# VH-VL binders against Peroxisomal protein 2: the designs that were tried, part 2

Target 1, 213 residues: Peroxisomal protein 2, of Schizosaccharomyces pombe (o74758)
Amino acid sequence: MTHNTMLQRFNGLLEPTHLYIVSVVAYSACNRPDKISGIAKEAMEHVGPSIYPKLREALVKSSPLVGFPRTINSLREMTTNIPPPFPDEFARAADADIDTGKRGKIYFEKTYGKVTQRVLRSMQSSSLDLANIALDYAYGKVLSFNEVVSPLETSLMIIAALVPQDVNPQLRGHLKGALNHGATKEQVMSARNIALEISKECGIQFKGDIETL

## First folded at step 4 (VH-VL)

Design k18 (from k1 with heavy chain L100F; framework fv_cosibelimab)
Fold by ESMFold2-Fast, scan of step 4:
Structure k18 (fold): chain C 213 residues (1-213), chain A 119 residues (1-119), chain B 112 residues (1-112)
Amino acid sequence: as target 1 above (213 residues)
Amino acid sequence: EVQLVQSGAEVKKPGSSVKVSCKASGGTFSSYAISWVRQAPGQGLEWMGVIIPIFGTADYAQKFQGRVTITADESTSTAYMELSSLRSEDTAVYYCARDFWGEDAFDIWGQGTLVTVSS
Amino acid sequence: NFMLTQPHSVSESPGKTVTISCTRSSGSIDSNYVQWYQQRPGSAPTTVIYEDNQRPSGVPDRFSGSIDSSSNSASLTISGLKTEDEADYYCQSYDSSNYHVVFGGGTKLTVL
């Protein structure tokens, strides 16, 4: 097998910053933290040290979707094997006086558009507490925070986090939702296809065809 | 390409129950919600309820609450709709339809099952 | 639940354009997506429009959907009308307040 770079492997599908964000999150979702440091090192060599906080933030933002254990292991591999170029900051300290629950609800409504109430009702019919946790924590505190990683970058990250998990209903919503956050159809399909190739490399077996636009 | 294939026609007595099946073929079943919609002779479409297999949950139209039960068997990719305490007014063609839980759009429909309730 | 009101029947000659309306009785038509289904006698419904104005693969571009917020209605427009378009047409939306799928009463399209 050739050991080419991620940039060579997926050349032209996404701009480098977006490719690296999608790649680290996809491997993290596949429970391959051992791949993270090599990708982050390549990213810093090609984009510059400013990509490091973005990759760290993308992994943090993936945590409600991927889970804390896989996210912690991915972050640990990245930070212990590559010296951080900048001191870490509690970026979400900026939220001290922000109604993050309201911000999360607005973000969720923008993502799903007219089907927002259907999606919310589906979650609520299964568990009122899970629906509230998703809106207040996942969307409110985590996904709607856009100071480090943009809404477009967040949407690509979400696609990368969902593809390896074989969850077509959620994936379909976020493929369409990414368009609402400024992604092009080409960017959405590239993120989905990159994450799918990484998933296949990692031995993920899918029940059927993976959702598409 | 997914198809929904329903069980055959039924003739039932008033007060009995009927159970109609809807089998998904050619694709993934558990990634979608399955709704049940009925149509009485010469009448319009009436939504009865939906099953969301991944959560094991179902929601029903208020009119049918207490009489209808919608279930799914993921191992056979089959959804079921059981309607109890049948009346002559329940005579209808019963359809299953695939629904993405976030979109409420029915993209694939079963062929329909005629249930006749007569004395 | 709100109601979706359609004309009971419409008729038009081949090659012409026909429009079928679907009016929401309460709440904004823009609050939820509108879908349109075609049903020929003895057949199951098939989707011709979803999410207000999108066409499934295989549906001719003669079929289009639109929303008019001022009249609180959705419309299905069929141009270049063909005899094979003769069918019953149903609009459908979602009532978020009652967690209920709502169908219009249906419109019988006759091509004469």
Scores: ipSAE 0.063, ipTM 0.631, lowest interface PAE 7.0, mean pLDDT 89

Design k19 (from k1 with heavy chain L100E; framework fv_cosibelimab)
Fold by ESMFold2-Fast, scan of step 4:
Formats: C-alpha cells, sequence, structure tokens
Structure k19 (fold): chain C 213 residues (1-213), chain A 119 residues (1-119), chain B 112 residues (1-112)
C-alpha cells in the first residue's frame, strides 16, 4: 500500500518504530508541536496502537534535554488530536522501591564508559547542584527507566533531542554512548541525519558543522 | 589526512618560559583531546598533561602542576603548551598528540619541538 | 599513579617472533585499555596497537596485542620480524583514579 506520510523521505533509514520516535522528538526539540499529531496518527496507522505509549514516553524522556514547556506542548498536541488508545498510566510508579539514583549512575557510566569521570567533573566544575540534578533526576528518574522505551530507543531519542539544539559537545558524547547501548553506527548516523533534516525544515540555524561519529 | 604541525625549535635561558604551539592541519581537534608528551635526550616518553575542550577540563601530571598551562584556540584549531620556570632538565623534544577522549590511543602525533634550556 | 614496566631491550633474528611485556604495578591491567607505540630514531611515535588488541589501518597483521590478567601484563607480539621493525616500543595506559596517562619505560627492539 501507498503510505501518505510526512516522513516518506526517511523511508528505510530506520525501522518504523525508531523512525517515529526520532521524528516526534526532533520536531518537539524544534518547537514544532503542530507536527506531532500527524506523525502519531501515521505511526498508529502504520505499526498499530501500541506505538502510542512509546511516543508519549519518548517525549517524556526528552524533557530534561528539550525542556518542560516544549515537551508539554508536544504531548498536549498529541493527546488532544489523537485519542489515546489505552488509558494513561503512571509507569514510573514501578520505581517506588528502586534506588533510581544508583540506576541513573549505572546508565550514565554505561553511556560514557571510560570518560565517565571527565564528563562528571566537567558538569561539577560549573555547578555541583546541576551535576547532582542531572544524575538524580535526568539520568535517575527519567532516562534510565527502561520499561516502556529501551536503552537503544532512548539513545536514538537523545540524539534527536540534541541535534536541533546545536550542542556539539553533548551530541558527541551521546553519538558514542548510543553504540554502548547497542545501536549500530548506521542507526546512530540515521537518527542524527533525520534530526538534522527535520531541523533544517524547521529553520534551525547552525553555527557550524554538526557532530558525527 | 589530518596532521598536527608544531612550532619550531626554541633555545631558552633558565627561569624563562616557553610556549609551544600545535596546529591541526586538514581538520579540527575541537571534539578531541590534545595531550603534551615530552622526551628528554635518550629517555622515554613522559606525559605532561591534556586539554579536553569538549568537557571543559584540563589535567596535568603532578610533577608539572603550577608551571605548565595547556590551552586551546578552537577558532584556529591550535593547542598550546606553556612551561614556566625552565630548568636545564626541561631540555627535551615536546610532542602534542591527539586522542578521542583523553584516555585513548594517540592516533595522530605532532612532529616534535626541541626545547633547549642552556646555562 | 601506577607504573608500567617493560624490558629495556629485546633482540631477535629476521623472520622470527618477538614478544614485549608491559606489567602494571598496581590495580588490574584490565581496568583500562593498553596501547602500543613504535618510535624509530629521529621520528615521532606512531600507533601499532590500540585498545589492547586492535590494529590501525596500515599496520600489518604481524603485530598483535594481548592481555594476561594472571601476570597483570599486556604484551605486544611481532611475528615474521623485518629489519624495519627495529625501533623503540612503548606501552601506554590510563590511570582513571589520578587522571593521568601512563607510559612504560620503553623497549629497544634490535633486529640482527
Amino acid sequence: as target 1 above (213 residues)
Amino acid sequence: EVQLVQSGAEVKKPGSSVKVSCKASGGTFSSYAISWVRQAPGQGLEWMGVIIPIFGTADYAQKFQGRVTITADESTSTAYMELSSLRSEDTAVYYCARDEWGEDAFDIWGQGTLVTVSS
Amino acid sequence: NFMLTQPHSVSESPGKTVTISCTRSSGSIDSNYVQWYQQRPGSAPTTVIYEDNQRPSGVPDRFSGSIDSSSNSASLTISGLKTEDEADYYCQSYDSSNYHVVFGGGTKLTVL
């Protein structure tokens, strides 16, 4: 069948679930919430209603990188224009008795590998509180929760969130980090290139070349 | 294709300072770490320190702390190593070397700069 | 800071195999990757092995690296020795606790 799709130009670059995750997060990071409902509708028609909670979760997981205002607007557009196929649930209630700080530290260490201490010191040199918040909240509460969106999918989502923001130092770390979470070089470069093309469509101006593997 | 090109040989007096440059030719080093390694005549390789621009960090060997400063100018793709309070035992070939994270293999080395401290 | 100890010199005839050891004085050799550099007289070092056992493009497969956890050592093995292999060889690792790159003392390889 013919797919009438906003994402047709990206066909074959990623498997459908990954493509939809990368795309909703990239548009959200570009502050284009108006694009979200069309992509979510296409995703549900293409791969079924079970993708809806994954797209919602990918947007939630992007919030420490993209920011709450853009994330709220993107989620609102999705839920208002596409009726949720299942009742929403507080998935992170599963964390009630989990040491999320420790889980976040393990995730962070896996992401950065042998450069973990350098990244941590870099954050601490600017602000001890920001470093603590990043480890306890961003990595602990949000990014290391893997019940809905896998570590691989989370890595591709992070790339999609960072590319539109023109933040090469952080993007470099997460391109390499995605490999540590099981992504192939092809998947990493596809996520980066899809997010870059979406950024250009959205009028994002870059100061220089965008980081690559 | 990418090369590290260092500044020319220097002859310095004890107590002075020297500043050696290391320029990336045919590419940039902004996403990489640049280390400085020296080699006294007939001796082995001795690590002095590293700058990791992507992390905003620099680390120095304890032997050189307080008299070595490593900096980078990303707009010119040039790293610098300045060593102060020079002594005769600082006579050495000084190399810059690039690695990805400051913890990896040095994939590209500069040609070396001979610094001679006389008197 | 730990030390990496190499033999001062090793010699062997052309066509034979030589092994150069690099022993870590404290902490496990497995804690950080080991690299090997070749330095010919008058030249800057070049990488022959990185990440314990990987070869850069252009380095012949006669060069191999290995780790022996039981002796807390890394080894560089060069088979089918050629006269152009005559050089100083340095191992290198990283001390994560002290943020310090550590080099071995170097081994002079002489090919008779």
Scores: ipSAE 0.006, ipTM 0.517, lowest interface PAE 9.9, mean pLDDT 88

Design k2 (from c9 with heavy chain V50W N59D; framework fv_cosibelimab)
Fold by ESMFold2-Fast, scan of step 4:
Structure k2 (fold): chain C 213 residues (1-213), chain A 119 residues (1-119), chain B 112 residues (1-112)
Amino acid sequence: as target 1 above (213 residues)
Amino acid sequence: EVQLVQSGAEVKKPGSSVKVSCKASGGTFSSYAISWVRQAPGQGLEWMGWIIPIFGTADYAQKFQGRVTITADESTSTAYMELSSLRSEDTAVYYCARDLWGEDAFDIWGQGTLVTVSS
Amino acid sequence: NFMLTQPHSVSESPGKTVTISCTRSSGSIDSNYVQWYQQRPGSAPTTVIYEDNQRPSGVPDRFSGSIDSSSNSASLTISGLKTEDEADYYCQSYDSSNYHVVFGGGTKLTVL
């Protein structure tokens, strides 16, 4: 269904803050930065100006999955067309005395639960450097930082980042991982379905069926 | 509705090699691990190794390390298990099974391939 | 490196309940998921339980799985036994220390 607002289009699937996080990240992953400012404007009108830093942070947190070029373009589109309601601040300055590598490992273990060692071994067997970069940078510095966007919100963001990329092995792990971070099955499936609908709108062609819970 | 279809029975001489194929039909192949499991007559299930085709990674049970090679051809959605230096005790039914990556679960099994090692 | 130990055989009458145990020799049974496979004579195994207690689509609710940390074991319970349940049952887990899939020795279920 085509509707004027994201809230009307995806009525009842997620609460508004989660819907807007999923939406901006899904469009960014589709390389549609032109959609970001309209969604941010709608989000501020319905939730209030406090959502702006959350959308910016969700895009930042998506960068290890979506890639820097698409993330930069999405952030530029948002900040250029919608004046920030608050001055930008270096939120990760809070990490100055934090062992982010250890925090990332704990986050990774919580995400994968009982299958943690199997996932880690699989990554290490293909590349020790990539495994260490994933744990120290992606999980440690980026994804496990929870001062602005919660672990549940981060899990929904990850789903939105992965669906448009047609990467079912990683998507499967993070659909289940979202449950470990407190998401309901309904929230997980809603985030997946919203991102899938956005992907189809953006012309993403999938090799087969997209993973489900 | 994914099926795993294996190649037909083989009779091999001691010291030779056998290569069994496992073709995925009707669904996703590359994003899942494919494990190989064998069963000697009247015996239990014994895991040999697995491959995740999309990552090109394969791991093997210690008992078979150096004798088994597991490969995959994503273009044909086919996994292969090659066992070298065959002995009479390698006589078994060999199964491929879809191993959900990160899940430790086999959800789909091939029909099995009987390999007989005799002179 | 650990082993999974199952009884060699169990038997029970139709309509009754049977439980098959799977005991881990070292490390906690809770450390890794346990799966259960059913194999009828001349057939490939099929999954009846995955991730400790989950049933695949099409497996009747008579089949259930559980974990008992006190005995360091997993159990497969089959209620309302039918003659068609006669099969070999295998438990399976994963050993994170050596990166190996581990199978139990198998249990022959006889329904008489």
Scores: ipSAE 0.029, ipTM 0.591, lowest interface PAE 7.3, mean pLDDT 89

Design k20 (from k1 with heavy chain D99E L100P; framework fv_cosibelimab)
Fold by ESMFold2-Fast, scan of step 4:
Structure k20 (fold): chain C 213 residues (1-213), chain A 119 residues (1-119), chain B 112 residues (1-112)
Amino acid sequence: as target 1 above (213 residues)
Amino acid sequence: EVQLVQSGAEVKKPGSSVKVSCKASGGTFSSYAISWVRQAPGQGLEWMGVIIPIFGTADYAQKFQGRVTITADESTSTAYMELSSLRSEDTAVYYCAREPWGEDAFDIWGQGTLVTVSS
Amino acid sequence: NFMLTQPHSVSESPGKTVTISCTRSSGSIDSNYVQWYQQRPGSAPTTVIYEDNQRPSGVPDRFSGSIDSSSNSASLTISGLKTEDEADYYCQSYDSSNYHVVFGGGTKLTVL
């Protein structure tokens, strides 16, 4: 007897590459690293070996949102159980001569548009250092790097990382922000609904309704 | 279908304080900022301040700094505006208004609370 | 730390088009979004335009917003005027430097 694949379970909701990115990040955010290698194996069978570095990168890009411990465990489970088809590369070596802080600010501004300064001001009112770390590290070094995973794919990944954490204010901003990065409403709602289904499977309890467009 | 429901009218003496409540129904309260806006009889809209529950912060218009305190209780989905050292010029309808995170708009307004300051 | 200036009143006949201006006294009108609120007598304000030119669900296509950077102003345009459009209209924007909400003085629309 074969089990339902991720493609069968979430049939037609997202293109396969997007589905696998959303799936690995959602399980990682749920602290279910044990699910990652099976999804990676399925992804390689259906998309081909080029999916592997994209899944690795999506997990890396989730780290400011999901946290290093869960990200490390998910990456370790994937690479230990599924041999990499290609040697890993330090992709962010490409950033050696790039002003990543400026790149991060541009990414943040594209996400929030004209409300950018007011969002930034409200974060700074709570902590100047956290606001600076968010822009320089999370957006600058990590989320705005698009050589391996596109801005659209990054937006879907962010949604998958936030849904299991029950953080509706941030989720709302990134549902809207994904549209600014080229996602369709259908893609945004599919990523949200896939992550919600995975969260419920993993036993995540929510305080109330999960944000929607 | 989501609405903001404010507490009832108040009559206060000069020098006292008033605390008005604004309860959000049904929605994800923490996804919103709540502003307080007043309107004196026959006058325009005047912004007093905002509470941003996700950051635990409030900010106030310069005119009201030191007299107004805006708070929120996420467990009851209720925002509060307390105005102290009341003067007759503080007689107004006080509105709460909701701003969704990451958007510039007051999408829902409370029905208003009339505060009358008289001796 | 700026002012938004609106005409005190405007009037027009049913079926015609009216435009209400909102001029920013300092800094660029385009640097922050402009919203428009409708307030009928005895009622709380309701949003008719947000983020310069967007309409909330349920607001008729007759309402539109625009920005004119050259005159440093925003405009609310109401076409096909109906008697129920009679209300006070307020523009509103933000001062990014201090998170300050700024309202215009309001415009009384009379539909004669």
Scores: ipSAE 0.026, ipTM 0.575, lowest interface PAE 7.3, mean pLDDT 88

Design k21 (from k1 with heavy chain D99G; framework fv_cosibelimab)
Fold by ESMFold2-Fast, scan of step 4:
Structure k21 (fold): chain C 213 residues (1-213), chain A 119 residues (1-119), chain B 112 residues (1-112)
Amino acid sequence: as target 1 above (213 residues)
Amino acid sequence: EVQLVQSGAEVKKPGSSVKVSCKASGGTFSSYAISWVRQAPGQGLEWMGVIIPIFGTADYAQKFQGRVTITADESTSTAYMELSSLRSEDTAVYYCARGLWGEDAFDIWGQGTLVTVSS
Amino acid sequence: NFMLTQPHSVSESPGKTVTISCTRSSGSIDSNYVQWYQQRPGSAPTTVIYEDNQRPSGVPDRFSGSIDSSSNSASLTISGLKTEDEADYYCQSYDSSNYHVVFGGGTKLTVL
């Protein structure tokens, strides 16, 4: 069966802004940049042009999880085929006087709650450099910046980025983490299920059951 | 090897405040949680709160919320516990303890600081 | 939060085995790890068991920990009792829902 819009395909699962954020990130994580421009066009028609910078930011925020090559291709596809309604700006210039490393650690702690130290120590035991890069770069500079995409939207984006990668240990932490950032259980499960359906459409094969709340 | 070294005994008047220090000697501190636990004479161990220095976050037992403040200075590898509005019931030995694998298991304890509150 | 209940005191002769219980008042004892600390008079506590049944380096194998889900309790067992084992023993767990470390009331072990 053919679906005309993303809203029709995933009717009632998420409000439109959240649906479009989850959708572009899930397709990007599946390495299907060719799907992104159509979603961006639909998003602007239904939500208005203000959604465009949010979709761009969601893709940027996915880059530590998805990787630069897939993110670059997804952003290129979107901006080449759908002209930006507003000039691009370096939003993170706002961070010039912010201790982003500290902000990232606070964000990481909020995500994992009281198991934060165990998660951190587990990462450090495998690689001190990777743990520091994750906190200072991924969480500090990228994920904890909330001026364009909110913490709730960021949490839904993270779920969309992780589901296609078949990484259940990380997905489990971020399903629970999304609740800590204000998402409802329904929003978390909807983001997970939308990303799972997109993953299956894109030919992703999973080794077993995908984590759930 | 890391040791926790606490400041010396204090004698305080009711209504005053006390600030006890806990210095990590031997050089690893910031990646571990530091809890404060007190023990009144002849009584058991009572958890007061914890700080996770790398995140700058502290949590407190409900009994002490509003009266206790736990801070850390990573540059000196020192944690502090400040208890205000002291009462005679606050007379106790105050321990700092390092959390192993988070804040729910302690591997290293400070030697303790006796705080006496007397009129 | 929950409470951890220990016997106030236990006594046993040198060479024998003693068991100290630690019972959780609500929620399952299996929900969180249990630690055991030894405290001699005038000294800070030291860890003898962590994560239910693990011994720190330097703690003799005559110290052991166990969990009994059916009685909702943890136990510290000390075999081959020596006079230097005379101390107060505290169990400790964590209430993750309230972000609170919970100690048992302590058990005075007398070896005579």
Scores: ipSAE 0.006, ipTM 0.449, lowest interface PAE 10.9, mean pLDDT 87

Design k22 (from k1 with heavy chain E103D; framework fv_cosibelimab)
Fold by ESMFold2-Fast, scan of step 4:
Structure k22 (fold): chain C 213 residues (1-213), chain A 119 residues (1-119), chain B 112 residues (1-112)
Amino acid sequence: as target 1 above (213 residues)
Amino acid sequence: EVQLVQSGAEVKKPGSSVKVSCKASGGTFSSYAISWVRQAPGQGLEWMGVIIPIFGTADYAQKFQGRVTITADESTSTAYMELSSLRSEDTAVYYCARDLWGDDAFDIWGQGTLVTVSS
Amino acid sequence: NFMLTQPHSVSESPGKTVTISCTRSSGSIDSNYVQWYQQRPGSAPTTVIYEDNQRPSGVPDRFSGSIDSSSNSASLTISGLKTEDEADYYCQSYDSSNYHVVFGGGTKLTVL
């Protein structure tokens, strides 16, 4: 009853940096913070210490999708068991003179393309405040910030955050959205399949088949 | 429920331009897209393009690329369609329509604006 | 771009059922939603069916939509025909490869 490394388990599916980003976010979304520190340690051994701030940022960026409690527990597990190789920084201080609301709207439109208005109106018909929070906070402040984690890496992270939650309408938009942010079909399907295998390991029960490209 | 109210009929010379307005009453433009559709006398419906006002982005049917410009002013909840280099074949009723559910379905239509192109 | 083909005209008596077809020339009819619009003389179009088979509030149960993948077509069915149903009917879909809204040519329904 031993576990292979993430690289051995998901051999050749994604570049190591992308694999580790997808893995930590998927386990966090499954509420398995206990898995995070082992993955971070493996990532640092294979990629080098520069991966650590990217894993931390990927978890931070997942928070609007995964929720603060799971994200806090995952970050705490990582930082407590694997000391950070570099001091933490408030990276979003770079946004002091940026119109983040406008940046978020541009990012949202690029992500959803032709279904942008359906997604927006669906949110607005349910709650105008939720739509505003999604565009101004989730997309504006969090997801569209790309100084630490790239738009492509962000799109793979989003897939990893959504798969365990069994939310096919949103997942469909973000599978297509990843292509709009420069991911290949192979990268998108690999991120989805890795997150699906992690979800199965974690005991997630799905209502039906998970969305695909 | 929201209504779309369009500007009045226009008579134009060949080679000129026309700008038709479409104002949302009882709602806002920021939560939906506005498409423009025309109908020549005795003919069917023809899609011209769409604007997503909150993002300032517009897409156009290939047939009208370079001749049509669709804009919106969110502060007045008004969309505009400007068609240049008018020909007699452009004589039609021009409709604005609200994109329903973001899948290019239309749930609310303006009353239409007749544009007549004649010498 | 693909084409949506409808019959030019159909006619039927009050109380009877009529079906109007809308056939897609290339690509699957299932690839994109189909809407149906009713246009009475001198009026703007109004939606009677959206997303293949859904009715807006206020549209009577007599109106229904369906998809037949084997014939690559959508259909609008109106049962219990009334004189007020006399109008032009247009199907509409979306060509995601060209980012274009596509309308059918329209069908004139005459209620005798």
Scores: ipSAE 0.006, ipTM 0.453, lowest interface PAE 11.9, mean pLDDT 87

Design k23 (from k1 with heavy chain D104E; framework fv_cosibelimab)
Fold by ESMFold2-Fast, scan of step 4:
Structure k23 (fold): chain C 213 residues (1-213), chain A 119 residues (1-119), chain B 112 residues (1-112)
Amino acid sequence: as target 1 above (213 residues)
Amino acid sequence: EVQLVQSGAEVKKPGSSVKVSCKASGGTFSSYAISWVRQAPGQGLEWMGVIIPIFGTADYAQKFQGRVTITADESTSTAYMELSSLRSEDTAVYYCARDLWGEEAFDIWGQGTLVTVSS
Amino acid sequence: NFMLTQPHSVSESPGKTVTISCTRSSGSIDSNYVQWYQQRPGSAPTTVIYEDNQRPSGVPDRFSGSIDSSSNSASLTISGLKTEDEADYYCQSYDSSNYHVVFGGGTKLTVL
């Protein structure tokens, strides 16, 4: 049981900023908020204090996938155990005059590319209200906002949020979607593998094999 | 790794129904869509429909006009295709195929089930 | 709804190159991915090209796919033709407007 840094444990798999984003979101999805502050402290030491707002934003962006309770607890661990290096601000105030529903639809279409209509129809067949909530709020208000965390970083975060939840159909779509947002196949597989190792550490039981590209 | 294993050949009379099964072995079933494709003797591939088990969504080719029903039982990792009001023209090999979500491609095919409709 | 049209048959000698076309009747060929399947007698189809031009592991680089927007068609090209390439070939795409998988009529390749 060696107590390695995240950089030592996952050496060379992702650049540090991406590694720390994937790591905090994966632990949050595993309901291990107790891991968050140690990772954030390491991230600040190696990348600099500017990573703190990015980790906070990645956790916020994970909330439609991970759920508010786990997200709140993870954010609370960061705030309670590490004095924020910068004041927290309502970043999405920038959206005051933006059609976020339209932005979300464009983001959704870019994520799924040529299969967009098939995915949309499947969601609508499950529930029209849930499909509209996903497009207008999850994609529109949350995931398509990219002033703090980029679309590529958002894609890696989504992978980290989905792996621990054992939801292969959604994971498959977002592994491919990450490529559409500028991630390389190597980055996608690294994010998936890091989240899988964290999930195993956290005792997550999987019903079968986890999706790959 | 994952294989799709279909039920055995059937001989049916006109006007009856047939239900063909497709069992995924060695892997997770609900991560994929399952399509049904048929091929009449000496003819081409004809898509019948698809089921996406996780969403309970099924889409069908217009040609089958409510005669085809595709279902899935996730607990047994088995998809079913039921075709009713059988005609001699329904004589064909029926394939199930794993429809790669997000790729619009079939990567694994069942071995095929010959359904013969004769009187 | 659209249709995918293939020639019924093509023939070529061993070692030569053959090209099989797949033409979309309405809407752009670029709107959806095109896949190609090989079917030998008595067997289920197997994928030789997916997502317009990608080869599955184990498929020789003699097989390639391409899209020609000007003719609204996809093509499967097999170079260095071998006797074992003799099979039926099907193109396939997806009709997003009607939620339908669309197959071409199939092309019988004879290697003489």
Scores: ipSAE 0.050, ipTM 0.604, lowest interface PAE 6.8, mean pLDDT 88

Design k24 (from k1 with heavy chain A105Y I108Y; framework fv_cosibelimab)
Fold by ESMFold2-Fast, scan of step 4:
Structure k24 (fold): chain C 213 residues (1-213), chain A 119 residues (1-119), chain B 112 residues (1-112)
Amino acid sequence: as target 1 above (213 residues)
Amino acid sequence: EVQLVQSGAEVKKPGSSVKVSCKASGGTFSSYAISWVRQAPGQGLEWMGVIIPIFGTADYAQKFQGRVTITADESTSTAYMELSSLRSEDTAVYYCARDLWGEDYFDYWGQGTLVTVSS
Amino acid sequence: NFMLTQPHSVSESPGKTVTISCTRSSGSIDSNYVQWYQQRPGSAPTTVIYEDNQRPSGVPDRFSGSIDSSSNSASLTISGLKTEDEADYYCQSYDSSNYHVVFGGGTKLTVL
């Protein structure tokens, strides 16, 4: 391959589909939408056009963590500069008959395992409304939807979204949570390390050490 | 790498209050909870409460509710435990411990502060 | 509310294996993680096992943790027992019904 590809830069750390998912989300979280189209083009060249909907979905799923403004800018950069290979669809129309709140709670419980009640208590003690919005919207509507990207891919995406934001308490939970969704320790640490290198490239300054497994 | 350093020993009279400090170094202070655990001479470990600085949340064991207050100052990376209405039974070594807020374990402990309550 | 019950003391010879139990009085032992702490005289506790069976960096592999759902107990096992293992050992879990950390009463390990 070429010397400046994402595959060359992070050689062997993740399989290509996972690398590209982590990369677009990490740059989006760094507020570098200008990097997205180049990565998407490389991804399509190396994996094929089927990766395009996965990258779009990964960015959409990052929105509760990264925020709408950065997500909108990243999606716009991707879709206006790289022609979509397929017509877009309302994927979450599939949820019409699904209790997404229940699905979100199940997903949250799987993520945190035995410490689920402690995490819930901590969130609720600060704001009942925010805790409910996190479960019903972030987990229910967004993160637990797995028709386009898998739970494993979602876990790696979450790590990529959190590393640039310097939020160690949440990052720790999701490093361990990724294992509960089928990621290997090596995949988790690779996603974390790729996102950290991208964060450093983008000038993100951290208050201290970044969480590990 | 991570250290919790507590304030020095205190001798207090019954009915007074004591405030023990716990300064964290290494790592990001706001990423962790700080629990307080005491141990009377020759006795076991007894949990008093926890502060989760990032959420501004404190929870207390029922036995200590109404007379214990746990606070944190993130600018100095210091947690505090204040115990009021002291009794002779409060004579103990008081430990702070780093409590991962989404986990059920204490990965680092302070050295302990002996509080003696005597007339 | 629940209690964690440990034997008050155990003793064994150097090189042998010792097991310390921690029994939950109500609710399943599987409902929450169990940690184990070692406390030598005059020192603060240190973690030897967390999340039922995990070892912190620097803790030798002769320390292991396990859960027995049928007896509603956790166990700390120390193999190849050394004189420096002589200490008090505490189990600890979390009571999600009252949001309280719960410690066992402690076990004094004597290495003959």
Scores: ipSAE 0.016, ipTM 0.580, lowest interface PAE 8.0, mean pLDDT 89

